# Miniprotein binders against a7ua95r516to809, part 11

Target 1, 294 residues: a7ua95r516to809
Amino acid sequence: ASLSLLSISDLVPDLQFIFFWMSNAIEILYFIQQKSPAYMQTIELMDDKAGSKESLLSATISANEEAMTILEEVIMYTFQQCVYYITKTLYVVLPGLLDCNPFGTEPSSEQCRRAAGVCVCAVCVMPEAVRRVVSVFQTTSDLLQQYQVHSEIQSQMFAYLFFFTNVSLFNQLIDKGPARGWFQRSRVLQIQASVKILLDWAKGAGHNHLAQKFFAKFCSTVTILASPPQQLSQMSWKALCAEHPSLKPVQLHRILTQYQLMAELGPLPIWQPSSEDEAYIYRTVDLLESFENH

## First folded at step 8 (miniprotein)

Design ja20
Fold by OpenDDE base, fold request of step 9:
Structure ja20 (fold): chain B 294 residues (1-294), chain A 86 residues (1-86)
Amino acid sequence: as target 1 above (294 residues)
Amino acid sequence: SDEAERMAEDARRMIEEAQRLAEQGNHEEAIRLLLEAAEIAARSGDPYLIVKVALTAIVLALQTGDEDVIRRAEEVLRRAKELMRS
């Protein structure tokens, strides 16, 4: 019950706290990396009075190792906490992305209405379901920038968030899609448009490569499902595998089987898996993506 | 120098004591000691001592749910960072 009401805005204070400490830990890491060589050199240049230099060097190495260990723990902990809070919010908002109609006239966000009346910004013209997802990513981006988090950590964060999003959307689409009518052409086109808005946002935010990489499986699925029957029925199993390498044989087979049912095409010999893939199409354990593989 | 070494030893002992005090729940005295240790650490010339102060403050802040302790830990961190830049 309480999870359904959770917005990213509700988590901002907690995220700010975590990002503050994470950014400071990273800053300290850079301080060590910059000062350590010079300090060690200073020790090396000291007169060796009675082995004091070796002892000091050893102590410095130990202090460095201790500091690095603590920093790694702090950075890892804070990173995990950020991911936890953000993914918790994503978990709530992502299902709406599959159900939304991006071609409908939805009112502007309540936030933009309060601030400026009718906002015509790219986010305000988005469907509510898409806007909610984008808001999570945008808030994350804004916080990372606010606290000047290193670009590598930002990239890792977005990589994981896109991974999580892809897995969540893909699994929902594969598992619930047929029952929810998400495999119907009209619904698929809506999903495709919604995903495009998200990808366009990611591109505008400088995460185009990461988005393309980590959304590949979901995008491939949507692309196949959005394909006209006349076009898709001309593509062989091998061709589809080649065009959609992110899909496992079992996943592709499931998609095509559901497509056949939806489009009333019946069995198509051209979509028959290769002899090599035939054993893999029955591996139902590989049908859904795991959240643990990242 | 002998003085710098003495300062380093003092700072180290103070940080260790602050850690023990924090573990005992005496956060007020721990924070006080960390602030003092930061100044001594900076004067010792050992960059790892000031880092240890900062890290102790971070760990303390992350382990406590007390807003006042967190705020005071932030003060330690701020001061340590100022000293790192000096």
Scores: ipSAE 0.547, ipTM 0.846, lowest interface PAE 0.9, mean pLDDT 89
Fold by OpenDDE base, fold request of step 9:
Structure ja20 (fold): chain B 294 residues (1-294), chain A 86 residues (1-86)
Amino acid sequence: as target 1 above (294 residues)
Amino acid sequence: SDEAERMAEDARRMIEEAQRLAEQGNHEEAIRLLLEAAEIAARSGDPYLIVKVALTAIVLALQTGDEDVIRRAEEVLRRAKELMRS
């Protein structure tokens, strides 16, 4: 299937397979943790017949190390496979989030059209582009719950997915935003509304803290761009750095420069970088976010 | 006990043989041995042997593209988990 046609629903069977084995590996890990102390104690209480106890303890330690190694490999492998499939789907649907108009009357989802009534559920009122992104996260959540995956692994999964989403959206906005008109105030307000819907979903799903943490950079960018010129032109470089600590100096400088061009503002001395930041605003290598930091 | 130790050694040998058979593509015989090894492992009282059976089934399922082998590996895993709870 072409990447453009890939939906999260198409990947559900593959994800179910991976989550099944991951969940079972985690269950086995817990079994070892529960049984190992009692078993070791049983060996320790055995009569020391001619060094048999020491050999048995050594063999048991070795067996534990082997089992733990295999479990870690299986859990890591299955986790990586899940992330691969889910991020592949996100890569396809995320550009639509930047291009959508959440204030437009997009037709309700086909599923809600079959119900004779206007479904006012949160998902049915979402723009299609936002719904596609939310559906990836919701499907992931549902599968993790279905297979009773440990909460820590769930948190790690969502942390990575939110990180990936933030990097993808931020890089697209910074790189393509001026050419696509995404820096226009009307368009920025649309993007802000779409992101708010996603954040509201994350809050409802119990991932509010993770969403706030990992979307901080993209949200800061959108917040600055959505700010009225009258308000933003009164904020100093230092004030903007303090309010948006997730942005690197080069990123903030790029955003402000593009904002200035879009709003047809003259030079603003108050936006001049501090002497400390002046060396960093020209580090174009740090402008875009890397996917390698996770 | 001497009997438990013998059972543990038998189960260990059976698991190792099942792993070799699986690597050779003889999945049917590997699965049969794993099921037998699971029962012996549970009786030995060594929790790591039943774990080794379960892990062997998981690894086999993740490495194969054969649906029948996957289904049989799931059977081994299910049986091993039942024995872990006993």
Scores: ipSAE 0.543, ipTM 0.846, lowest interface PAE 0.9, mean pLDDT 89
Fold by OpenDDE base, fold request of step 9:
Order: sequence, then C-alpha cells, then structure tokens
Structure ja20 (fold): chain B 294 residues (1-294), chain A 86 residues (1-86)
Amino acid sequence: as target 1 above (294 residues)
Amino acid sequence: SDEAERMAEDARRMIEEAQRLAEQGNHEEAIRLLLEAAEIAARSGDPYLIVKVALTAIVLALQTGDEDVIRRAEEVLRRAKELMRS
C-alpha cells in the first residue's frame, strides 16, 4: 500500500541528508590526497632525533590508513543508501512505462498548465508514466549537482540505476509481457517510443554511453518485437544473435517463440538455434536477469 | 616543534575522548570537545587530526537520529573545513 504512493519528492529530504554527508566525505578525501604527500615530505626532511622521525612517519601512515578506511565506509554507505531510496522509487514507477501510451492525448503536467497555459517543454509533452521515471533520474541528477558530487560517483550511480532499470523492465517484459499484451505490435511500438524518450533524456543529461550500454538488452528485446514480421522472418538465428549480442540464446529463443505465437507465423526454420546454442536455449535459469551481477 | 607535538597529542586525546563520550550517548560534551580539538589540531600542523575531527562529526551525524546532534555535528564539520582551508 505505502509503496504505491511513494514519489521521489517524498524522498528528497532523506536524499539531501545523505548527499550532504557523501559530498563532505569526498571533499575530505581530496583534502587528504592533497595535503598528505606534502606533510609526509615534511616529516622525511626532519632531523632524525633518536628515531622520532620513523615513529612519526609510522603514526602518520597509520592515521592515513584509518582516515581512508573511514572515508571509504562513509562513501560506500551513503552511496548505497542513495541507491536504495532511488531504486525503491523506480520499482514503483517502472511498470507504468510498459503500460504507457505515448501517442495518447495525455494532459500536460498540472504545474505547467497553471503557470502559462500549454507548456511545450520536453518534460511537459512526456506521457505521465514516462515523466515519472524521468523525474526520478532528473531529481537524482539535480541533487548530485547541488552537492557537487564528483563526476565519477555520479557516473557510478547512473550506471547502477540504468542497470537496475534495464533488469527490471526486461524481466517484466519477458515474464509478464505475453499475458499483458506487451508483445502486441501496437503495444511494443508504444514501449519503444517511451524508452526512446528516456534514452533521449539520458543523452541530454550527458549519460548517453551508459544508457546505451546498460539498456542494450531491453532495447534489443523491444527492437526485435517492434520489427515487422516480413522483416524479422527473413533474419536467421545467427544474424539475430550477431545483431543482438546482449541477449543470451535462451532469451532470444523466448522472444522469437513469443513473437511467433503473437504474429501467428507458424514454425520458422530460419529461427532454429545453431547446434552450439541448442543446449543453452533450454536453460530457463538464465532467462531472467539478476540484480546481483552488478 | 615540541609545542606542535604536544598540541598534536592533546588533540588526539581530545578526539578519542569525544568518541568515547559519543558512544556513551553524551553527544553534547563530545561535540564540545571536538570543537576544541579542531582548533588545537589546526595549530599542531598535523592535517590528519583535523580530518579525524571532521570524520568523527560525520560518523556521529550518520549514527544519530537526533536532529540537534546532527546540527551540532554539522557545525563541527563546518569549522573543521574552515580550518582545513586556512
């Protein structure tokens, strides 16, 4: 019950708290990295009064190691907490992306309607379900920028969030897609359009490479399903494997089997797995993606 | 200098005592000692002592659910950061 009402805006105060401490920990890390070499050099240049130099150097090394350990723990902890809150929100909003009709006359956001009539900004023209997903990513980006979090940490966070999103969407599409009619061509085209909006956002946010990498499996699935029967029926198993290397043989086989059923094509010899892949197409354990492999 | 070394030792002891006090739930006295330790640490010339003050404040803030303690920890952190830039 409580999860269905959770918006990213409700988590902003908690995220702000975590990002504040994360950014400060990172700042302290940089301070140590800048000051430590000079300080150690100063100790090394000191007159060796009865082993005092070696003792001081040893103590300084130990202090550095302790500080680095604590910093790593704090940064890791705060990172994990951020990811936890954000993925919790994504878990709630991502199913809506698969059910979204981006070609429908959905009303513009209520906020833009109140201020200046019909807002034609990229966010306001998005379907509500897409906007909710984009809002999670945008809020994350805005908070990372607000607290001046290092670009590497930002990239790691978005890599994980895109990974999570891809796994979630892929697994839902493969598992529930046939039953929910998401494999119907009209629905697939809607999903494709919705995902394109998300990818366009990621490109605009400077995360194009990460988005292309981590959404590859879901995008490949949608691309195959969106293909006209006349085109897809001309592609061999080997050609499809080569064009969609992110898909495991079992995954590709499942997609093609469901496509065949949906399109009423009958058996297609050209889609028969190779002798090498034949043993793998029955490995149902490899069908769904794991969240643990990241 | 012998004075800087004495200041460093004093700051270390103060930070350690602040940590013990925080573990005992005496956050007010822990924060007070951290603020004093920050000033001494900065004068000692040992950058790791001021870092230790800042880290102690961060850890304290992340471990407590008390808003007043968090605010006071932020004050320690702010002061430590000011001293790091000096």
Scores: ipSAE 0.541, ipTM 0.844, lowest interface PAE 0.9, mean pLDDT 89
Fold by ESMFold2, fold request of step 9:
Structure ja20 (fold): chain B 294 residues (1-294), chain A 86 residues (1-86)
Amino acid sequence: as target 1 above (294 residues)
Amino acid sequence: SDEAERMAEDARRMIEEAQRLAEQGNHEEAIRLLLEAAEIAARSGDPYLIVKVALTAIVLALQTGDEDVIRRAEEVLRRAKELMRS
């Protein structure tokens, strides 16, 4: 499918529609919270006529409960619809991160070191594949601010978007990486640089904590794969598990197997699972992540 | 007062009828009733009735795929919000 045909820009009208109605629901919620106590107090101060005060109070409590139920349902529905449309575009643009080259023969860390005296860690040219992913996140952020969506809802939305990004990238790397050559060290360094650009965007947007939390599995994978063989081969299985708790034993085993193959470290396994983990390294059903593990 | 209580009951009945009409696909009549109910609800002094008008419009807009209905639901919501602020 063409990335230009499935950009976030094509879905902006749908997102604007959903955010408009979500924002209005939130405004109605604040109106109720402001007016409800005063209104209930006026009922308490009314003259009692054959129990009509207690009937009105009971009806008012029921009306408040009904309104709050509808509002919560509307906000949840609109949230889920926004996430659906945004992740549809992320699904299209994320694979390109694994194939792009954010620099020539140098990792982004080297370019950052060489340019540190000139400007603030500036990689002035963002690869098109990275730019398309950032565009999805930035457009989402701009729309949320345009429609004045509450900051907690914005955080929850980005938590899910980062979770989706992590699962999508991890699954593609594990599943397609051998055939696509993505486990080669030069490719891994390119992937690491592309992810760093994305993490920098998240930090600048105020979502650094969420990105670190929800990208953990993919970032751990790339960190292991980017490690020099001399350093990684001296780490025990137990040490790797402790440093990368987001990785299941089968996932760590697969990553290390591919690493050893690509680093040409010979056929004899370097990393021996602990006895408790050994039963789990062959559970291929646990290899890929589910989008429902959130 | 008895006047405000009568207005509240009238608005409630109109809102429920509008919801029934919307379910049946008679959106034009549902919108007309919601606009009329909004005025009566505001005069009743019961804030939950004008909220019910606004929420009915929001739900209608989200459930329909018809752009004309959406625009008219937006008109209802705008009027309800005006009345909430006055």
Scores: ipSAE 0.715, ipTM 0.929, lowest interface PAE 0.7, mean pLDDT 85
Fold by ESMFold2, fold request of step 9:
Structure ja20 (fold): chain B 294 residues (1-294), chain A 86 residues (1-86)
Amino acid sequence: as target 1 above (294 residues)
Amino acid sequence: SDEAERMAEDARRMIEEAQRLAEQGNHEEAIRLLLEAAEIAARSGDPYLIVKVALTAIVLALQTGDEDVIRRAEEVLRRAKELMRS
């Protein structure tokens, strides 16, 4: 309960503990992978006295299986614990991205004011809501590098964090957007700018491919909503589906419905779903995304 | 070879006893046995005995809430890793 009120910095000691032991388990895993073939070959080359070679080989295979089982469990457990702590903090800070204004017009710091001749300082200032999310990602990246966690595990970690972020933002936008006014064009443009800051962070951190893959649904949603009516009204349903394959028919239909309402457009025939999709635009069970992806 | 086989048997017995002690909550004695077993396991030439020491330390550190036990488990792991490289 108290953890829902904490920043990522309050959880760093717990994450440091988990990453330390995770990285050591991974190191032992690689030691076994390198050592096992050579040791098995050594056993095979020895003289066979009273069946000791076959007995030692069998025991060695059993020991390897036991070690691998323990290592898999330890690595999975520690990975899940890290994800648990990090996503609890993300859950608290992510909604702020939908309400903030990244288009600052005045400097807020002494150093920034001295540099802002026209409005250059305004583009240097990161809104607090965006900074909180970036801080979670940056702290995670720093810890993974500090403990020299293998790059494959780092990639899996950020793949899940970006997936979680995408699902959380998409669901909040779809579910609460009408009541919060988040479908208004000025708000959509602010949201788009905030997401760009996150994408820029991911690119600078070496995770551009992962961000492109796992932010696709939310980015597609915001791209559609940010499109000028002249441009969007020229795109058929089929063209929109082809351009935005991450969106399910019910999701695209809901997004276009909200767009029509906020742009004060009547129904557009060109947005009529294809025959294939028409049966699916009313599947409300598919509207919101699950945080579990099978 | 007979000496190495005897050391492997001794190390295995000590590791199994350390695991039983850890399950019983007798962590200080478990750690003492693991440190001793690590040295014997290294001389045995069986790399999986050193791995078993290291894994026992990792599991102990993750299961305990006692900071002193965690520090001692880290000592075991550090020593086991040194011996694994030799």
Scores: ipSAE 0.699, ipTM 0.917, lowest interface PAE 0.8, mean pLDDT 85

Design ja20
Fold by ESMFold2, fold request of step 9:
Structure ja20 (fold): chain B 294 residues (1-294), chain A 86 residues (1-86)
Amino acid sequence: as target 1 above (294 residues)
Amino acid sequence: SDEAERMAEDARRMIEEAQRLAEQGNHEEAIRLLLEAAEIAARSGDPYLIVKVALTAIVLALQTGDEDVIRRAEEVLRRAKELMRS
């Protein structure tokens, strides 16, 4: 099958290959870092004849720099390849989060309540669309642990995956939301619940800080849209910018415009942009986010 | 020692030849030279030569699409890592 139709399970062999060689490159890096001082000392203790000690020391420094350059390129290349394959899968499955209903038919919720007692999770279930996204994250996590990839690299991987998820969901909501009815309050609440399930997965997996940082734009958007009109209409433009710093002026303006239409609110003077921001609310080049920026 | 210096020079020459063979698509001969070079590099006492063998294997595995070549590159890397621990 083509890359555009892949499930994450189809990519496991490719990811296993890449993680194997990345992990070995990291191991070689560690070896150099430990061995280099001892070898330099060996050269320093050599009999210095015809300047051969200084020449060997210079060559050793050069060899170290060359090895480190190759290792950095290999690690960056393998990281980028992993991200590429994983995000191709995410791109296919993420749109379903905007159309699914985590509150839908829950006949098992009554039995979950009886079996688990005071289980608050009885209100929500994991829809297939959410499960597909979680499966990508969980499979990635399992592979990183299987190959004992360094924790810093694991964190960088999930930072990018959460960034990609945020950009994809935000752009689709802004772009397709009016035509798809996604700004209706019942839909916004369903979207909010689906994203909550993803955030709960990230928290349980030890990535809570990363998820909160890199989902901020989409979460802010949904938080504003989910706010009751009585509460939101009391917040000034400056207060909204301060509470939601991840949103650019053009983005906040667009979100408030859609909110006004859905809630049947006329123009509100309190939502008039500050004089500084008025120059930016029509910068359409800033409306959608780029996948190229971290 | 003079023997260590000769072994270091021999290992360098073999690694460079293996890299050239790999660029030409002669992977079987490149891998055989890398395995031989690893043993000589370990005896030379220069840790950067055994690192160079390992890195050549890693780069070869990442550039090729041939499963047999990848398996052989893994063999080179495994041997280089054993020699690094000795």
Scores: ipSAE 0.672, ipTM 0.911, lowest interface PAE 0.8, mean pLDDT 85

